# VHH binders against tRNA pseudouridine synthase Pus10 (pus10): the designs that were tried, part 34

Target 1, 373 residues: tRNA pseudouridine synthase Pus10 (pus10), of Korarchaeum cryptofilum (b1l7a7)
Amino acid sequence: MGKPVDDLLNSLMNLLDSETPSGGGCHLCDGLLSRELGKMLRKALSELEGVELSSVKSGVSLPAILIEREDRIRANHNPPKMRSLKVTLTRLLDVAISSLTGLKVSQEPDAILIFDFERGDVKLELAPVFIFGRYRKLQRGISQSRRKCPECGGRGCEACGWKGKIPQGSVEGIVGEVMREFFSAEDYVLHGAGREDVDARMLGEGRPFVMELLSPKRRSADLREVESEINRRAAGLIEVKNLEFSRREKIRILKERSPNVKKLYRALVEVEGGVEEGELELLKGLEGAVIRQRTPKRVLWRRADITRLKRVYEVNFRRIDDKKFELFVLCDGGLYVKELISGDDGRTSPSVTEILGKKSFCSELDVLEVMVE
Short names: E, the ipSAE of ESMFold2; O, the ipSAE of OpenDDE; V2, 0.75 times the mean of E and O plus 0.25 times the DockQ between their complexes.

## First folded at step 14 (VHH; framework vhh_nb_b201)

Design c01 (from v02 with T50L G102A Y110S; at its last look DockQ between E and O 0.87; V2 from the best seeds 0.00; counts 0 for: pae O 7.3 > 2)
Fold by OpenDDE, look of step 14:
Structure c01 (fold): chain B 373 residues (1-373), chain A 121 residues (1-121)
Amino acid sequence: as target 1 above (373 residues)
Amino acid sequence: QVQLQESGGGLVQAGGSLRLSCAASGFTFSKYAMGWYRQAPGKEREFVALISKYGYTYYADSVKGRFTISRDNAKNTVYLQMNSLKPEDTAVYYCARTWLYASKPEYFDSWGQGTQVTVSS
């Protein structure tokens, strides 16, 4: 049988004070802990240097042979009050780390120290930081998400700094690069409440989003400064507002609510053969209508080919000239408004094209409001 | 002539409630969306709430859960029920008309004179 837990703890402390761990103590581990624990603990402490944390948790990975030995002992001898070696070590390491660093031990920690006794090393895994806000896309031609690196196609290469993505020309990149710097993060992911096309502006109060910052070495920042810096660097392409610290759950909420979010669109519509003022009144037929919309052809490469039902709530229009008019549509989130206009060769019905009996297409699209209820 | 007249403003303590009214005349009320804006001293006018001609509502984040916009087409009146008022809510509140269900001020074509709301600490 191994040393009592108290002896193990004492041994752990002694190992911290000694340059060379003393061999021999645990029959179960066959000296493994005595040999490696001190070194691993020192490594763990070194990994924490320069990282802002308030809490930590230890994880333990044991060689399979030790687990098997433990199981055999349990099966054959059933010693009283025998605790799992893994659980015991985890507890001891938690106590040790907390005592040495002053960090709180939490079940939802800022970081996890993984003690791998099979490899004899320690890894630090940092929990992400989440920031909620709203963004406006003021210029067309800006994608919501980063684009794949054209050189490597997303695999990562020297050209993209091994990220597989290009930050330039995207909301995610513009916002994320600044946040990455402030939080000394390894990477970032933007989670938006819905999507807009590259050529569409996002106006109004802006689109809600959560930025997930991966492996941040810093966890605190003045978000007012972050906001200001983002907006400054964006130089009028986009803007962010109302930044606040958030949690992972917010992402779920944003995504779950997305289908129920009403959106107001402005579209510039061009009509082949022209459009008369009286003809536009026919579009009032879209108010209250349920649109049957098969996945648009243009997005079939990334979306399942299914038919969705979406509701249009309000329709307004303003004739501009003989060939074009502005269309304002309040509708369910997820409705493809461009296809609502064009009909997408009958895949979307009813459509503006169908109602007017003339081919119509969207030359400009703007998201005026995302109404999160 | 399109007219919008706000009423119901005043002084209230933090945590208190007020109900603003906006009486509309000179147009077919039921065909328009109605909104509320507010402007604090030295600040820009900001959107507060909107109600469409069909009764759909939209709120600024700062007032969500506390303010309620409603309308009575028979009385040509839009209302703003303000609960749990904060000092930060102190502003002149303006009623406005729009033919769109939108929050941007450029879509509003008529404005009231405003009513003062003051929330004391």
Scores: ipSAE 0.017, ipTM 0.303, lowest interface PAE 7.3, mean pLDDT 88
Fold by ESMFold2, look of step 14:
Structure c01 (fold): chain B 373 residues (1-373), chain A 121 residues (1-121)
Amino acid sequence: as target 1 above (373 residues)
Amino acid sequence: QVQLQESGGGLVQAGGSLRLSCAASGFTFSKYAMGWYRQAPGKEREFVALISKYGYTYYADSVKGRFTISRDNAKNTVYLQMNSLKPEDTAVYYCARTWLYASKPEYFDSWGQGTQVTVSS
């Protein structure tokens, strides 16, 4: 840190002088580089301690007075070639950090070191880590997103560590806490390919997701070990599989594909007045149908009140008793199956209620498959 | 009497291709979805690919882009084209039928005897 940094400082000063067309940059900076640079380089090395990185990039913030001096020189002298001090410092700091640490310089770096010359300080910004996988929800009553802390209602308190959210009872929280620990991250965000109701199970091969790990101090881990630990802690509630390192682009892909994804649902349907086996055959009329579905009343608080057209591709059923049957529906993503069954007081048509001529409702809902691409 | 008979398995080097066939009889083939599953020794039976009675397809993540399921209702046959094979694909491959277009094995009511696929490194 001491002598190697000082040697590098001398080299940087020489290079800065050689790259200034109108003479030494020292008169422009009023000695700022020599006074603060050694301390800032040592601070940068300190910020990198305990952080796993393969690449880095420097950022530079200059005091306003120095920027104004540079502008005056350009206006008064119009030198034949004058490179921005900010650009020149950024290049030189990239070289210096790479030389001192062995880290590669990248335009999409694992971290950015921001050299604030006004404050004489260095700050480290860590790029997120992205993990793709699939989750299953084996029990009802588990939300996808973290729940607000019940003690403070989302404002932050001692009980929730001032985050305003609790990890219990959600896919995001249960999975995210394990991943946060493995990657020494500050926080996490789950990005799912759609979501299911809290009272629905998510089964089959599971729902695709990407976990975004924020400010991670580690960037590598044995994902088989991460998967095993998640499944151990969440046994009976949630299961994950197919974990792999990913990129932010995967989130866009998941979100863009979500409305066009086919989904297979199982619904337990209860029929007022009962249903006979022969009556269930009427439900084949839903195959290939376009469902005109106005936003269900139960979700108007969070969804725009519009009418959507969604297709049902295949329908299968299995009678359980005189009043109940299982309905299996292969349909477009975004179709609300509970309302396909109930009719939502005419807001969904055609519906199971309409076709049977009997009030019907969904008492249990499972997502059996989310069929991406 | 439902009969499912797989064929086309064998030994192949990594990067190679195989085409599995499953000849079906004893039921109305066009009314059922068909699937392929695989099982390595000591492991649970794993979903590979599924094709609905109307031809919609679905694949496990591990085989997407490499495997293609198809069906020929006139020949009562379902196929699995397996490209870019890896040693991890080594398993007994089972053809199965289901009344429901679903990946979970509990929805399948008939299974073939299986055909061995071995991918050497």
Scores: ipSAE 0.270, ipTM 0.712, lowest interface PAE 4.9, mean pLDDT 86
ESMFold2 (binder alone), look of step 14: mean pLDDT 87; pTM 0.891

Design c02 (from c01 with D61S; at its last look DockQ between E and O 0.87; V2 from the best seeds 0.00; counts 0 for: total charge +5 (limit +4), pae E 6.0 > 2)
Fold by OpenDDE, look of step 14:
Structure c02 (fold): chain B 373 residues (1-373), chain A 121 residues (1-121)
Amino acid sequence: as target 1 above (373 residues)
Amino acid sequence: QVQLQESGGGLVQAGGSLRLSCAASGFTFSKYAMGWYRQAPGKEREFVALISKYGYTYYASSVKGRFTISRDNAKNTVYLQMNSLKPEDTAVYYCARTWLYASKPEYFDSWGQGTQVTVSS
């Protein structure tokens, strides 16, 4: 009979201290752990070099055969105080890594060291860094998210640096590229509190967002400097403010609240056949109205075809000339304001077009305020 | 003539409370949103709170949870209840009207003279 699992573990600890594999005696692992553990630990330490971390956690992957053997032993012999090899080994590795590096062991670690005993390799997985802030889009023609690479369609290619996306011309790209540099991150993802069209400005206090930085080698930075650098490079296209470190949960909060967030829009509306001042008063009928809005035709390629109910709270307007007026609308988040104006061939009702009895369309759209409660 | 007159400012200790009032005249009060701004010495005027004609409220992040804006249409008055005051809240507070539910100063067409709020440490 081979040594019990507990005895093996004790032996492994001794091996760690001596850095010399003792060889056999364990019928469970057949010397695998003792043979590989030393070099794997060294590999783990090497992986941590050059990476800023405050905490770490070990993960253990064992060959299936060891698990099966363990199960057989348990089933046949049921030895007292037999501990899971995986759990115990994980614990020992945690202690070892912490002792050697000074890193704190956490259940929410900055990084996970995956010890793969089947392959005899160690991988380091870095947790993302999250930055919360607000952005203003001051110019039209800037998308919120990065666009897919036209060469590869998102698959990744040499032209896009294997990212599958083009950073230029997007809020995500403008902000993300700077943050990526500061944090030595592999990539980034912008999570916005709602969306705006490419041709719409985002003004007011700005749109809340969380930037997720993927596999960052650095985890600390002066966010004032980051903010300054972003704004400098943006050269008036966009600006960010109130950057702060955040957590993944903030993304959920932002997304969950988004439908309930009121937004103020300014729209330049053009009316076929013209519009008189007296006619605009009819638009007050939108105040307090519940809008039935089927998914706009223009976004059907990316959204489910469903009917949504959205409320308009306040409507104001200013006639500019015989053919156009400014419309100000306070409404629920997620209401498509362009379609509120045009009616989208009856898919949105009530609509400005319907109320006026004249075809109307939005020539300019701005988000003036996002009312985050 | 549109008139906005602030009152209720003064000296208060940190952690204390003040209630500002703004009396409006010269226009149909119920048709306008009302807001509060503040300006500290050497700083730019900043948004504090807004209440629409329908009673919807919006607050600057710096005062959220501490300040409450309200209105009484019968009295043509907007109020700012300020609790848990901090030295950083020291400023001249201005009342303003707007026909929009918006926080930017350019959307406000009338302003009061302001009332001084001083929070001592």
Scores: ipSAE 0.024, ipTM 0.440, lowest interface PAE 5.2, mean pLDDT 88
Fold by ESMFold2, look of step 14:
Structure c02 (fold): chain B 373 residues (1-373), chain A 121 residues (1-121)
Amino acid sequence: as target 1 above (373 residues)
Amino acid sequence: QVQLQESGGGLVQAGGSLRLSCAASGFTFSKYAMGWYRQAPGKEREFVALISKYGYTYYASSVKGRFTISRDNAKNTVYLQMNSLKPEDTAVYYCARTWLYASKPEYFDSWGQGTQVTVSS
C-alpha cells in the first residue's frame, strides 16, 4: 500500500491501541481491526473516486459479538466514562478520511462512508441535491409524475432500468432526465406545489417544484446551462425557469402552502342546447360562493371520498359561439373545476350546470396562475 | 377615456424604499383588477404585482416579500410600496388595468405612460 496510507495506518493503530480498554494489542476484537482497517480504508478511497464532495462523515457498524464483549468489560472493569469502541473508531476514521482526501468532516455531510466491520466492506451514501424551479406545461397530455413501466407494471425490469417507471410523457421524467445527467444522479423525484390534470396546461409563471436528485455524483452545475438544456429538449412541451439550489425544507414549505394557494383557471365550457350572452350573467352567482364538493368520481381511485368546502373568489366569462364559452375562475386550491362545471351528478354544488339549467362540461382546462401568497 | 397616471418614481440608493401611485379615471375602478409591470432597458416587460377588484394580491417571485400592492377604491388609486430596493429593480414601472385577474400582459387592456425608478449602488 502507498506511503501516505501506511503512515496514517500506523498512526491510527498506535492511537487506537492507546485508547482500547486493555491497552496493548487489540484483545477486544480478536485482531479484527488490524486485519480489516487498511483494506477498508482503500475501499473507502475507491468509493470516493469520481465523486464530487466538499464534506464527509464516517459511520461504523460493528459485529454484535464485539458490542457485547465491550459491554461485559465495561460492566465488570471499566468506568462508565471510557469511550465506546464505535465512537472512537468513528472519530479516527473521520480524521483518516479527511487527512487522505482533504474533505471536511461535517454533521451535514455531502456523503457518509459506512464502514461495515461485519462484512469488511464500505458503502458510500450520497446526500441528495435539491433544485427549486417553476415549470410550465405548454401541451396537454403530459402528467406531472412518471408513469409505471408498461413492460413490468411497476415491478422493475431491464427495459426500465429496474426503476419501474418511464421518463416519457411527464414533467418529472423530462426535467429529471436532464438533471440526472448534469448531476450524474441515480434517480430523481419531483415534488410539486400541487398538480394539474394530465389533459390540462400549466401556464402563467409556472408551478413551483423541487427536484430531488438521488445519489448524485456531482453536486455543482451551472443552473443556467441546466435550464437551457431542459428547455431545448422539451421545446413546445415543457418550460422551466428560476432554477436554484435548494434544501429539503423547501419541499415541506411547498407541500404545506399548496392547499392555501389561490389558482386562476381558464375552462372551455360546452353547453348542451347552447347558451346566449344574457344567460352567462347568471354565472355571477358563483362569485364569492362556497362550493360543496364531494370527491369527484374520476379521482376516487387516488383520493379519499370526502366533502370539501372551497371558495370561488372571482368569475369572468366570454362567449365563444352558440355552444361554447370561456370561464375564468379564481378559486381555492383543491377545487376541481371540471366538476364545478359539470356538477358531477350533484356531487358538486353550486355548479355551472345547476346555474344554467343546462348540462355543461369542461372540454379544455388551463391553469393560468398558481398564486403563492 | 381610460387614463392611468403613475407617480412616485425617482432615484434611490440600494436598500431604500419608494411608493408608487397610479391615479385612474374614465372607468369604474372598483370593477377591474390593477397591476404593475416594469421594463428595464433591453429587456421584455415583466410582471411585478397584481391586485384583484376584491383586494386579492399576487406578486412576481423576484419582488415577493419586498413589494406590496394595494388599492383605494374611494380614491381610484392603486399603490406599489417598494422596499429593500436593488439595482435589478431599475426600470420604467407601468400601471395597468385588466378585466381578468392574471399576470400576462396580453390580458391588460390599458396602460399608463410609466414612471422611472432608478436604484443606484
Scores: ipSAE 0.164, ipTM 0.652, lowest interface PAE 6.0, mean pLDDT 86
ESMFold2 (binder alone), look of step 14: mean pLDDT 86; pTM 0.884

Design c03 (from c01 with K31E D61K; at its last look DockQ between E and O 0.01; V2 from the best seeds 0.00; counts 0 for: pae O 10.0 > 2, grease 25.7 > 24.2, off the site)
Fold by OpenDDE, look of step 14:
Structure c03 (fold): chain B 373 residues (1-373), chain A 121 residues (1-121)
Amino acid sequence: as target 1 above (373 residues)
Amino acid sequence: QVQLQESGGGLVQAGGSLRLSCAASGFTFSEYAMGWYRQAPGKEREFVALISKYGYTYYAKSVKGRFTISRDNAKNTVYLQMNSLKPEDTAVYYCARTWLYASKPEYFDSWGQGTQVTVSS
């Protein structure tokens, strides 16, 4: 780096020396800062190349020995104007970086430069980008989240490109891979407002979600183009709409509201022994009912075994043939509708099976609407 | 609309000097870093110099000590003073804008049309 950088460094060092009680140089660091600061600053600048940023913040890690020395000085001499070395150095680095790059210093920065004076190294940590939207799952067999790599079980291997997950066949993957490209991100995480089964469609206005893009080198994109590209590549499997830039707080909001939203389901129900039109009228008994639902057997591997109370608000049905009917259910979020139908061996009550006195099961399930209050 | 317009190029003998100017419009000039690049025939575009928002400068090794980049925020102009010119400095010189501290062309978001500099032996 040219003379101007050197001049700045000299100025910074002089300033640091002036802040130390002994006036004769940085006796605290024994020359460490003088030796390493230039190198580290150059490294910091190199780390910023190729990364879209509007703001930055410095973090400082000091060797324990310096901290101890500082504490000793404070304890023994109690100089009234002695500022924390860490704080002072952080401030100086902020000013230096801002001056050299033109980046704004912020408490909520796009990136943090961590100056590790123990190792003599600088690390750049990029803040994630968050994008809010809604997705529809138009075809069955698409998971919400990426699946673990079958080869490595999530550890990362050559087969999965060391991600530990397979993007194909998932909403997260279909959406995330496109966004990752647009933002030059290292990875992504989809945060959905609730979950649906792999074999369930998500229809209506779609499920709200936030995509978290990790370590993005780009922070701006035309989200209309992103949306179009996602939908194009999805080829009718899924679709996204209403993409907008968002914040981490939106994730919390989505997750907190999810259990309190009403959902409308369409289920194709098959009944062992058949079902008559008159028997279906019995299902009206579910309207307004509070369902006691112990954690379904099928999800016990990932959910706590507890009993939840959920309400059914509306029930409609249409007989298709002697063995099948469509069931429409408006209910609380988090109610397992498949088990509402089957009864899950008595773990869910009341149930369609219980009411009809015949074994019933859900052959198709669709989320028609998520009613966000 | 962001506009960058270079001027000051021409023919000069080896050992001579030129001063390039780049007039900027359509954005808040003082908030951006400005740079100069050059491209010789048959060669890739290469970094020449960068000046930050606060006036700190960075130079390619090949021009260090000979070229000086400067800016006048009041005039929305960035300059490149080129001294001790060599035939190897013959190229189209481009002005560019960036938010980044960068030395690679792909990190700049706006470019001028360029001005030809020819250094004769």
Scores: ipSAE 0.005, ipTM 0.251, lowest interface PAE 10.0, mean pLDDT 87
Fold by ESMFold2, look of step 14:
Structure c03 (fold): chain B 373 residues (1-373), chain A 121 residues (1-121)
Amino acid sequence: as target 1 above (373 residues)
Amino acid sequence: QVQLQESGGGLVQAGGSLRLSCAASGFTFSEYAMGWYRQAPGKEREFVALISKYGYTYYAKSVKGRFTISRDNAKNTVYLQMNSLKPEDTAVYYCARTWLYASKPEYFDSWGQGTQVTVSS
């Protein structure tokens, strides 16, 4: 009894006949629908094997000749009740797939099955899964985003699976590879509430992020288990917590709120020629200051040269020795603290260098807190 | 000699309110951030709220919208107004001082003796 698809095909053809303006038979399609439909329905069922879904939607792509024939019928007859073949076929395919699979039809589906009548093929497009969480970087030298593949420099090659990037050495890669495995996804994208430099630690309660898992064949998992496995595999390097399922809207919210977060930084500052203990009190002049910061020279290769205005709220410091002190800065997100210290040859003002009258630079940077609203 | 003395704790029904106070002495109060932490039996101390020397506030997710931290520099006192209390809020509440606007207890250099808050259902 390999007949359920055939039975449904017969029913669909009867419904298509009754839905056409001209009555029985498909004058418009020159037999295309009957020749290809059964083959494509079986292909659709094959595409759904091994995929966890609760909802679907059909999409239809028709050859230009059918669209042109439909347009001619409208132009010659101008029928007030002529339904689109594409719309009608889409509705009927939704019913067929739902009947054969038990999946619900949804406006926001877990998957879209695209029936390409021009090529006689069916493609499955899976909606992404979104996971919210917080990450800490416990070591320096870990980027947020994946690094370019060293073999091809980002172009794509066999070594990187033609993606141009590798998972090693990044929060996105380390966290994303574990999540990719749990959700059987093809790829992932980390969306963070801000970013820290590669050589900075991200401490405190962690930086909020949303992981977007692309083309996931699974949509459910125990997020406690996911969190535990990430923390086990990344021990000493990265920690995640507060994992929860989310939606794309959370990404927009995180990005909109990111400029309003305050951040607490610790910087180890080295002063050329040394610094006297009393000179550090001059740094209180940064409290409440609006920093005029042109795009740092070190990032000009990827960012437009514009001036940003960022506020410093509180400044604290602790002398270490004749040449070094710790600087603690509570400031707006997006302020480049390394350049707040160096001055970036006058591109950042005021700066620690300017206030002390001595060349100063940041040798270590930590994000101690991200103060989200 | 830094001294922090909490008061205002007690027993309250779920949905009720309490106001905690922390009287500070032995330091220049207006130059420090102040915070509240709590510890339930069998749990680690957890952050509740922080107020900077300039009045910027920060709250744990579990209390945001229900609790309000404030300070009165003339009286050397920090307050925690706790509204819509839940049994989960039951803990010993500690006042703490820091020179650094941070939520981790390692950055707090002085702690009060604590005051018990018990929320019954």
Scores: ipSAE 0.017, ipTM 0.541, lowest interface PAE 8.3, mean pLDDT 85
ESMFold2 (binder alone), look of step 14: mean pLDDT 87; pTM 0.890

